# Designs tried in a protein design chat: VH-VL binders against Stromal cell-derived factor 2-like protein (SDF2). Part 23

Target 1, 181 residues: Stromal cell-derived factor 2-like protein (SDF2), of Arabidopsis thaliana (Mouse-ear cress) (q93ze8)
Amino acid sequence: VEITYGSAIKLMHEKTKFRLHSHDVPYGSGSGQQSVTGFPGVVDSNSYWIVKPVPGTTEKQGDAVKSGATIRLQHMKTRKWLHSHLHASPISGNLEVSCFGDDTNSDTGDHWKLIIEGSGKTWKQDQRVRLQHIDTSGYLHSHDKKYQRIAGGQQEVCGIREKKADNIWLAAEGVYLPLNE
Key: E = the ipSAE of ESMFold2; O = the ipSAE of ESMFold2 at other seeds; V2 = 0.75 times the mean of E and O plus 0.25 times the DockQ between their complexes.

## First folded at step 12 (VH-VL; framework fv_acimtamig)

Design n1 (from k1 with light chain Y49E; at its last look DockQ between E and O 0.93; V2 from the best seeds 0.74)
Fold by ESMFold2, look of step 12:
Structure n1 (fold): chain C 181 residues (1-181), chain A 120 residues (1-120), chain B 106 residues (1-106)
Amino acid sequence: as target 1 above (181 residues)
Amino acid sequence: QVQLVQSGAEVKKPGESLKVSCKASGYTFTDYYMHWVRQAPGQGLEWMGIINPDSGYTSYAQKFQGRVTMTRDTSTSTVYMELSSLRSEDTAVYYCARDSYNVGWYEDYWGQGTLVTVSS
Amino acid sequence: SYVLTQPSSVSVAPGQTATISCGGHNIGSKSVHWYQQRPGQSPVLVIYEDSDRPSGIPERFSGSNSGNTATLTISGTQAMDEADYYCQVWDYSSDVFGGGTKLTVL
């Protein structure tokens, strides 16, 4: 199944099987922006992300997402954008990943390059991918390190500049909009 | 071997701008953030900001926001720091310093420093 | 804004142990880094992440960090250790240096 702009998907961390998650609870220190974590359960309304193009490009709903495309990921429930910046992440001191903005407010901190592992030309379900943040060059990353307070039992999601097994993600469950024809 | 080689000393007048260069060698230039730090005569170290040479993205210390601009040229592996509207208190040695590979938020290699004197 | 406090100077006899403190609120939860600056020279990283030494830094340099105080310790202090020493943290989005400590070896 082709991942198209407008699809609402869960992103599963390959190694731990936790899904990318967010909710309306800010980080307690640092930026104070909405927290982003890995969630252990498959059934979770807060792990849906809408695939969106960068403003000012020609891609439209239903178009395939090409390898190397710059995209945004909107948290479905809170409407904020997956975001990163030159701030230290809460547990590991890597790059902080947060949710920021709203339906009408987005900036370059919301831009992620889709990197498809292997030779695939367009993004498909269950394909191994990385998401590299444009501003910081950090890869969306997670590991088996868990929060105690703000999201007890959920794992840290951060950015790291080195390609590692822990920055591989799969588009798992979701509502996949049909490919334009 | 990692080296950061900076441009030479300068004398400036108040109200002018300075632009210091820092040429990197011995590593992959775009894989490491670069800091700028200054030191007034007889004083301590003062952080000015950081640049990602890969994207050109910057973050500046609040004190310098609006006066400092950091840029890079990936074809020459060079970062630049420009400070405008100079005052006598901007007299300092200016350093470029490389962040660690996996973003450790510390400066593992430093340039030789560039003395900039601002006097009327 | 986060503040790191260091003593202005420390004096030790050759062969003795020098201890340089770096005070900060809850500094024990941060990674502390230390730089040596010899007169007329650029800073050189001597300790990173509280206690790790870069290659080429003698084992007599050590670091610790707990509570509200980080400490750089130089055992068997030598004349060549005479320098200014700075502690540093990254306070979320800003690099913060201590005021520096002049180590004199008499």
Scores: ipSAE 0.659, ipTM 0.887, lowest interface PAE 1.9, mean pLDDT 93
Fold by ESMFold2 at other seeds, look of step 12:
Structure n1 (fold): chain C 181 residues (1-181), chain A 120 residues (1-120), chain B 106 residues (1-106)
Amino acid sequence: as target 1 above (181 residues)
Amino acid sequence: QVQLVQSGAEVKKPGESLKVSCKASGYTFTDYYMHWVRQAPGQGLEWMGIINPDSGYTSYAQKFQGRVTMTRDTSTSTVYMELSSLRSEDTAVYYCARDSYNVGWYEDYWGQGTLVTVSS
Amino acid sequence: SYVLTQPSSVSVAPGQTATISCGGHNIGSKSVHWYQQRPGQSPVLVIYEDSDRPSGIPERFSGSNSGNTATLTISGTQAMDEADYYCQVWDYSSDVFGGGTKLTVL
């Protein structure tokens, strides 16, 4: 199944099977922006991300997402954008990943390059991908380091400049809009 | 051999701008962030900001926001720092300094420094 | 914003152990880095991440960090160790340097 612009998807961390998650709880220190974590369960309304193009490009809802495209990921429930910046992540001191902005406010910190592992030309469900942040050059990353004060056994999501096995994500559950054409 | 070579000393008048270059060699330029730090005569170290040479993205210390601009040229492996609206208090040695690999948030190699004197 | 406090100076006889403190609120939860600056020279990293030494830094340099104090320790001090020493942390989004400590070897 093709991932198209407008699809609402869960992103599963390949190694740990945790899904990319956010909710209206800011980081308690540092940026104060909305926290982003890995969530252990499959049933979670806060793990849906809407695939959006960068403003000012020609991509339309229903278009396939090509390898190397720059995209945004909007958290479905809070409408904030998956974001990163030059700020230390709370547990490991890597690059902080947060949610920022709203439907009308987005900046370059919301821009991620889709990198498909292997020979794929367009993004498909269960395909191994990386998301490289444009501003920081960090890859979306997670690991077995868990928060104590955030509810549940949720794990840190951060950015790392080095390609590692822990930067591999798969589009899992979701509502996949039909491909145009 | 990691090396950061900065442009030469400058003398400026109040109200002018300075622009210091920092040429990197001995490593992959775009793999490491670059800091700028200054030191006024007889004083300690003062952080000015950081640039990602890969993207050109910057973050500045609040004190310098609006006056400082950091840029880079990846084809020459060079970072630039421009400070505008100079005052006599801006007299300092200006350093570029490389962040550690994979973002350690410390400065593992420093340039030789560039003395900028602001006087009328 | 976050503040690091260092003594202005420390004096030590050659061969003795020098200790330089770096005070900060809950600094033990941060990674502390140390730089040596000899007169007329650029800073040089001597300790990173509290206690690790870069390649080429003698093992007589060591560091520790707990509670509200980080410490740089130089054992068997030599005349060439006479310099200013700065502690540094990254406080979420910015570098913070201590005020510096002048080490005098007499």
Scores: ipSAE 0.685, ipTM 0.894, lowest interface PAE 1.7, mean pLDDT 93
ESMFold2 (binder alone), look of step 12: mean pLDDT 95; pTM 0.963

Design n2 (from k1 with light chain Y92F; at its last look DockQ between E and O 0.96; V2 from the best seeds 0.77)
Fold by ESMFold2, look of step 12:
Structure n2 (fold): chain C 181 residues (1-181), chain A 120 residues (1-120), chain B 106 residues (1-106)
Amino acid sequence: as target 1 above (181 residues)
Amino acid sequence: QVQLVQSGAEVKKPGESLKVSCKASGYTFTDYYMHWVRQAPGQGLEWMGIINPDSGYTSYAQKFQGRVTMTRDTSTSTVYMELSSLRSEDTAVYYCARDSYNVGWYEDYWGQGTLVTVSS
Amino acid sequence: SYVLTQPSSVSVAPGQTATISCGGHNIGSKSVHWYQQRPGQSPVLVIYYDSDRPSGIPERFSGSNSGNTATLTISGTQAMDEADYYCQVWDFSSDVFGGGTKLTVL
């Protein structure tokens, strides 16, 4: 199944099987922006992310997402954008990953390069991918480091500059819009 | 083997701008963030900001916001720091310093420093 | 604006152990890094992540961090260790340096 702009997908961390998650709870430390975590359950309304192009480009809903494309990921429930910046992440001191903005407010900190592992030219379900943040060059990353009190068993999601097995993600469950043309 | 070679000393007047270069060698230039840190005569170290040479993205210390601009040229593996509206208090040695590979938020290698003197 | 506090100077006899403190509110929750600046030279990283030593730094340099105090320890202090020492943390979005400690070996 092809991942197209407008699709609402869950992103599963390959090694831990946790899904990229957010909710309207800001980081207590760091930026104070909305927290982003790994969630252990498969069924979770806060794990849906809408694939969006960057503003001012020609891509539209139903277009395939090409390897190397710069995209945004909008948290479906809160409408905020997956974001990163030069702030230390809460547990590991890596790059903080947060949700920022809303339907009318987005900046370059919301821009991610899609990198497909292997020979694929367009993004497909269950394909191994990395998301590299444009401003920081950090790869979206997660690991077996869990929040103890505030999020109860949810994992830290952060950015790191090194390519590691722990920055591989899969588009898992979702509503996949049909491919145009 | 890692080297950060900075431009030479400068003498400036108040109100002018300074621009210091820092040429990197011995590693992949775009893989590491670069800090700028200054040291006034007889004083401690003062952080000015950080640049990602890969994207050109910057973050500046609040004290210098609006006066500092950091840029890079990936074809020459060089970062630049420009400080405008100079005052005598800006007299310092200016250092570039490389962050660690996996973003450790510390400076693992330092340039030789560039003395900038601001005097009327 | 997070503050790191260091003593202005520390004096030790050759061969003795020097300790240089770096005070900060809840500094034990942060990663502390240490730099040596010998007279007329650029700073050099000597400790990172509280206690890790870069390659090429003598084993007599060590570090610890707990509570409100991080400490750089130099055992068997030599005349060449006479320098300024700075502690540093990254406080969410900015570098913070201590004021520096001049180590004198007498």
Scores: ipSAE 0.724, ipTM 0.900, lowest interface PAE 1.5, mean pLDDT 93
Fold by ESMFold2 at other seeds, look of step 12:
Structure n2 (fold): chain C 181 residues (1-181), chain A 120 residues (1-120), chain B 106 residues (1-106)
Amino acid sequence: as target 1 above (181 residues)
Amino acid sequence: QVQLVQSGAEVKKPGESLKVSCKASGYTFTDYYMHWVRQAPGQGLEWMGIINPDSGYTSYAQKFQGRVTMTRDTSTSTVYMELSSLRSEDTAVYYCARDSYNVGWYEDYWGQGTLVTVSS
Amino acid sequence: SYVLTQPSSVSVAPGQTATISCGGHNIGSKSVHWYQQRPGQSPVLVIYYDSDRPSGIPERFSGSNSGNTATLTISGTQAMDEADYYCQVWDFSSDVFGGGTKLTVL
């Protein structure tokens, strides 16, 4: 199944099987922006992310997402954008990943380059991918380091500049919009 | 073999702008963030900001926000720092300093420094 | 706005152990880095992540960090160790340096 612009997907961290998650709970330190974590459960309404193009491009809902494309990921429930910046992440001191903005407020901190592992030219479900942040050059990353208070049992999501196995994500469950003809 | 070679000393008048260059060699220029730190005569180290040479993305210390601009030229592996509206208090040695590869938030290599004197 | 406090100077006899403190509110929750600056020279990293030593830095340099104090320790202090020493953390989105400590080896 192709991932198209407009699809609402869960992103599963390959190594830990946790899904990329957010909700209206700010980081207690760092930026104070909405927290982004890895969630252990498969059934979670806060793990849906809408795949959106960068403003000013010609991509439309239903178009395939090409390898190397710059995209945005909108948290379905809160409408904020997956975001990163030059702040230390709360647990490991890597690059903080947060949710920021709204339907009408997005900036370059919301831009991620899709990198498909292997030879695929378009993004498909269960395909191994990395998401590299444009401003910081950090890869979306997670690891088995868990929060106790802010999001007990959920794991840290951050950015790191090294390519590692822990930067691999898969589009798992979701509502996949049909590919345009 | 990491080297950061900065431009030469300068004398400026109040109200002018300075621009210091920092040419990197011995590593992949776009893989590492670059800091700028200054040191007034007989004083300690003062952080000015950081640039990602890969994207050109910057973050500045609040004290310098609105006066400082950091840029880079990837074709020459060079970062630049401009400071506008100079005052005598801006007299300092200006350093570029490389962050560690996986963003360790420390400076593992430093340039030789550039003395900028602001005097009437 | 985060502040790191260092003593202005520390004096030790040659061959003895020098200890340079870096005070900060809850600094034990942060990663502390240390720089040596000899007169007229650029700073040089001597300790990172509280206690790690870069390649080429002698084993007599060590560091620790807990509570409200981080410490740079130089055992077997030599005349060549006479320099200014700065601690540093990344706080939120900014580098913060201590005021510096002049180490004198008598």
Scores: ipSAE 0.703, ipTM 0.895, lowest interface PAE 1.6, mean pLDDT 93
ESMFold2 (binder alone), look of step 12: mean pLDDT 95; pTM 0.963

Design n3 (from k1 with light chain Y49E S93Y; at its last look DockQ between E and O 0.91; V2 from the best seeds 0.00; counts 0 for: pae E 2.7 > 2, grease 19.4 > 18.9)
Fold by ESMFold2, look of step 12:
Structure n3 (fold): chain C 181 residues (1-181), chain A 120 residues (1-120), chain B 106 residues (1-106)
Amino acid sequence: as target 1 above (181 residues)
Amino acid sequence: QVQLVQSGAEVKKPGESLKVSCKASGYTFTDYYMHWVRQAPGQGLEWMGIINPDSGYTSYAQKFQGRVTMTRDTSTSTVYMELSSLRSEDTAVYYCARDSYNVGWYEDYWGQGTLVTVSS
Amino acid sequence: SYVLTQPSSVSVAPGQTATISCGGHNIGSKSVHWYQQRPGQSPVLVIYEDSDRPSGIPERFSGSNSGNTATLTISGTQAMDEADYYCQVWDYYSDVFGGGTKLTVL
């Protein structure tokens, strides 16, 4: 299945099988922005992210997402954008990944380059991809380092500049918007 | 082998601007963030900001917001720091310093420093 | 505005052990880095991430960090170790440096 702009998807961390997750709980240290974590369960309404183009591009709802495209990912439940910046992440001290903004407020910290591993030209379900943050050059990353209390059992999600196996993600589940035709 | 070579000392008057260059060699320029840190005479180290040479993205210390601009030229592997509306308190040695690989938030290599004197 | 506190000076005899403290609220939860600055020269990283030495730094330099205090330790202190020493952390969105400690080797 083709991932289109407007689709709501879950992003699974390949190595740990945790899904990219957020909810309306800010980081207690760091930026104070909405936290982003890896969630262990498959059934979770807080793991849906809507694929959006950057403002001012010609891409529209229902178009396929090409390898190398710059995109935004909107958290479906809270409407905030997947975001990164030059702040230390809570557990590992890497690049903090957060949710920021709302339906009417977005900036370049919300921009991610889609990198499809292998020879694929457009983004499809279960394809191995990386998401590289435009401003920081960090890859969306996770690892087997877990929070203890409120987010107990959830993993840290952060950014790092080095390509590693731990920055491979799959669009594992989703509600896909049909292609325009 | 890693080198950060800065432009030479300058004498400025209050109200002018300065622009210091920092040329990097011996590593992949776009793989590491670059910090700017200054040191007033007889004083400690003061962080001014950071730039990602890959994207040109910057983050500045609150004290310098609105006066500092950091840029880079990837074709020459050079970062620049511009400070406007100079005051005598801006007399300092200005350093560029490379962040560690994997974003360690410390400065593993430093430039030689650029003395800027702001006097009437 | 996180604050790091260092003593202004420390004196040791050659061959003895020097200790330079860096105080900060809950500094043990942060990664502490240390720089040496000889007169008229640029800072040089001597310890990073509390206790690690960069390549080329003598093993007599070591570091520790717990509670509210980080410490740089120089064993077998030599005349060439006479310099200013700064501790540093990254606090959310900025570098924070200590005020510096002048090490004098008698």
Scores: ipSAE 0.537, ipTM 0.854, lowest interface PAE 2.7, mean pLDDT 92
Fold by ESMFold2 at other seeds, look of step 12:
Structure n3 (fold): chain C 181 residues (1-181), chain A 120 residues (1-120), chain B 106 residues (1-106)
Amino acid sequence: as target 1 above (181 residues)
Amino acid sequence: QVQLVQSGAEVKKPGESLKVSCKASGYTFTDYYMHWVRQAPGQGLEWMGIINPDSGYTSYAQKFQGRVTMTRDTSTSTVYMELSSLRSEDTAVYYCARDSYNVGWYEDYWGQGTLVTVSS
Amino acid sequence: SYVLTQPSSVSVAPGQTATISCGGHNIGSKSVHWYQQRPGQSPVLVIYEDSDRPSGIPERFSGSNSGNTATLTISGTQAMDEADYYCQVWDYYSDVFGGGTKLTVL
């Protein structure tokens, strides 16, 4: 199944099987932006991310997402954008990944390069991919390091500049919009 | 070997701008963030900001926000720091310093420093 | 904004152990880094991530960090160790340096 712009998908971390998750709980005294974590359950309404193009491009709803494209990921329930910046992440001290903005407010900190592992031309379900943040060059990353206070039992999601097995993600469950004719 | 070679000492007047260069060699320039840190005569170290040479993305210390601009040229492996509206209090040695590969938030290699004197 | 506190000076006899403290609220939950700056020279990293030593730094340099205090320890102190020493953390979005400690070896 092809991932198209407008699709609402869950992103599963390959190694831990946790899904990328967020809700209206900010990071503590650090950045104060909405937290992003790995969630253990498959049934979770806070794990849906809408695939969106960067503003001012010609890509439209239903178009395939090509290898190497720069995209945004909007958290479905809160409407905030998956975001990163030069902040230390709460557990590991890597790059903080957060949600920021809203339907009318987005900046370059919301831009991610889709990197398809292997020879795929367009993004498909269950394909191994990385998401590299444009501003920080960090790969979206997770690991078996859990919060004890904020979002207890959920895993840290952060950015890391090194390619590792722990920055591989798969599009799993979702509402996949049909490819344009 | 990793080297960070900075531009030479400068003398400036109040109200002018300074621009210090830092040329990196001995490693992949775009794989490491670069910090700028200054040190006034007889004083401690003061962080000014950080740049990602890969993207050109920057983050500045609040004190310098609005006065400092950090840029890079990937074709020459060079980072630049520009400080505007100079005052005598900006007299300092300015250092570029490389962050660690996997973002350790510390400065593992430092340039030789650039003395900038601001006087009328 | 986060504050690191260091003594302004420390004196030791040659061959003795020098300790340089770096105080901060809950600093034990942060990664602490240490720099040596000899007169007229650039800073040099001597300890990172509380206790790790870069290649080329003598084993007599060590570090620890717990509670509200991080410590740089120099055993067998030598005349070449006379320098200013700075502790540093990254406090979410900025570097924070201590005020520096002048180590004198008499």
Scores: ipSAE 0.655, ipTM 0.883, lowest interface PAE 2.0, mean pLDDT 92
ESMFold2 (binder alone), look of step 12: mean pLDDT 95; pTM 0.961

Design n4 (from k1 with light chain K30Y Y49E; at its last look DockQ between E and O 0.96; V2 from the best seeds 0.00; counts 0 for: pae O 2.7 > 2)
Fold by ESMFold2 at other seeds, look of step 12:
Structure n4 (fold): chain C 181 residues (1-181), chain A 120 residues (1-120), chain B 106 residues (1-106)
Amino acid sequence: as target 1 above (181 residues)
Amino acid sequence: QVQLVQSGAEVKKPGESLKVSCKASGYTFTDYYMHWVRQAPGQGLEWMGIINPDSGYTSYAQKFQGRVTMTRDTSTSTVYMELSSLRSEDTAVYYCARDSYNVGWYEDYWGQGTLVTVSS
Amino acid sequence: SYVLTQPSSVSVAPGQTATISCGGHNIGSYSVHWYQQRPGQSPVLVIYEDSDRPSGIPERFSGSNSGNTATLTISGTQAMDEADYYCQVWDYSSDVFGGGTKLTVL
C-alpha cells in the first residue's frame, strides 16, 4: 500500500514499536512547544499524522511520495506540524522535536526529507524509512528513555544527526488515500 | 588535522559592522555545526550563536538577535559572522568553534581567534 | 538564562591535586564540558560529557558532576597546567559558560 499525500498514518518506531504521538501538552522547559513522544499502544487517536507536501510544490492529494521528497507531517487532532530546531531535547540533550504552527502557519522547521531504506522509489506501508529534518539535518529518532512527569511512560522522540537503527520508522495503521492514476 | 583558520585582526569605529571568516579543513564541513564565541579583554567566554553549515540554518543568542548574521559558503568550507551597529563594548576576540559530530553541544575544536577593536 | 558559577582563582603546589568547581542549580542534570585556555591561546576541550577525555588529554584530568556541582580535577599538577579553565553546558537553546577559574601553579 502506497503512502500518498493526504493519507493519515501512524509512524511506528521499528525497534521499540512505539508510535509517534503528540497532544496539547507543552514541554515544561526548553522551547515550550507542544511535546512529541513515542506512545506504547496501538489504540491512540493522538498518533495520526497527515502527509502533506511543502507549500508551492506541484504534488496533489493522492500522489505517491517519492524517495527523497521533502514533506510535512500534520498532527491530525491538533493541526500542528511535526517540527524541529536547534534546541536540546529534554531527556537526552539531542535535537528537540515538537509540534508547532497550525493550518495556516508553517515554516521550514516543519520540513522533513523522506529517505527510503533500500531501493524503493515510492513510500509504502511497512517500508523502512528515515525522516531527516531539513534545517537541523537530524533524523527523527526514539529510544527507550521515558518521561516521568510530562508524558508519563511515553518515550522521548528527538533528532540525531547520525544514522542509527533507532531512527527507522514504518508507516503502520492509517487511512491510506488511494493512489492517483 | 581539523583546522579552523580565521581572518585577521580588525580595527572598527562605533556604528560600523564587522565580518569575520572561518575556513574549515580536515573534515566534512557540512557534518558539524559551528559556534561563534567571543571574549572581551580580561573577560570570560560569551556565546553568540550556532549555524548548521549543511542547511545554513542559524540560532542566535538573544543578546545579539537583530545584530548578528551567520552565513556559510560550502564551496570554500567557510563560515562567516557579521555583527552590525558596533559599540566599544564589542571589542573582543571572536572565535569560531566546531560542535561535536553527534551534536553534543560542546566545542571540540576552536579557531585561532580574531581580535576586533572598536574605538572612537 | 542559566548561570554557572566558578571561583575566580585556585592555587596549588606542583604535584598536588587541583580541584575547580562549577556550581549551578541542578547542574547534575546537564552534561558539563571543560576548556583550558592558556595565555594568548584559544580554548582547548579537556573534558566533555562530565567525565570523558578527548584524545591527547592526559589522564590526570578528570571530571565529575552531581547535584549542584560539577568538578574538574587535575592530579599531579604541572606548571604547564597554569591556565584559565571554563565550564560549559548547553541550556536547551544556548551555550552557558562559567566565569572562568585561573589556575596558578606555585
Scores: ipSAE 0.546, ipTM 0.851, lowest interface PAE 2.6, mean pLDDT 92
Fold by ESMFold2, look of step 12:
Structure n4 (fold): chain C 181 residues (1-181), chain A 120 residues (1-120), chain B 106 residues (1-106)
Amino acid sequence: as target 1 above (181 residues)
Amino acid sequence: QVQLVQSGAEVKKPGESLKVSCKASGYTFTDYYMHWVRQAPGQGLEWMGIINPDSGYTSYAQKFQGRVTMTRDTSTSTVYMELSSLRSEDTAVYYCARDSYNVGWYEDYWGQGTLVTVSS
Amino acid sequence: SYVLTQPSSVSVAPGQTATISCGGHNIGSYSVHWYQQRPGQSPVLVIYEDSDRPSGIPERFSGSNSGNTATLTISGTQAMDEADYYCQVWDYSSDVFGGGTKLTVL
């Protein structure tokens, strides 16, 4: 199944099977922005992300997402954008990944380059991809480093600049909008 | 070998601006963040900010917000730091310093420093 | 903002062990880095991430970090070790340096 602009998807960390998750709970340290974590369960309403183009581009709802495209990911329930910046992440001291903004407030900290592993030209479900943050050059990353207090068992999500196995993600469950012509 | 070569010493008047350059060699310029740190005579180290040379994205220490601008030129592997509205307390040696590859938030190589003197 | 506290000076005899402290609230939760600065020279990194030594730094330099105190230790101190030493952390969005410690070898 093709990932199109407007689709609402879960992003699964390939190595740990945790899904990218957020909710309206700020980080207790760092920026104080809305936290982003890896969630261990498959049933989770806070793991849906809407695929959106960068404003002012020609991509439309239902268009395929090309390899190398710059995209935004909007958290479905809170409407905030997947975001990164030059703050240390809470556990590992890597690049903090957060949710920031709203439906009308977005900046370059919300921009991610889609990198498809292998020879694929467009993004499909269960395809191995990386998301590289434009401002920091960090790859969306997770690892088996868990929070002990808040929702114990959730793992840290951060950015790192090195390509590693731990920054491979798959589009898993979701509501996939039909591909345009 | 990694080298960070800075522009020469400057003498400035209060109210003017300074601009220090830092030319990098011996490594892939865009793979590493660059810090700017200053040191007033007889004083300790004071962090000013950081730039990602790949994107040009910056973050500044709160004390310098509104007065400092950091830029880069990837074609010459050079970062720049500009400080406006100078005053006597801006007299210092200004250093560029490279962060580690995976953003370790420490400075693994330093430039030779640029003395800027602000006097009437 | 976060504050790091160092003694202003430490004196040791040649061959003795020097210890330079860096105090901070819960500093054990940070990665602590140390720089040596000789008079008129740029700082150089001597310890990073609490206890790791860059290539070319002698084994007599070591570091530790726990609780509220990080420590730079120089065993077998030599005259060439005479310098200012700064501890540093990254406090979420900014570098924080200690005030510096002047090590004299006499």
Scores: ipSAE 0.596, ipTM 0.872, lowest interface PAE 2.3, mean pLDDT 93
ESMFold2 (binder alone), look of step 12: mean pLDDT 95; pTM 0.964

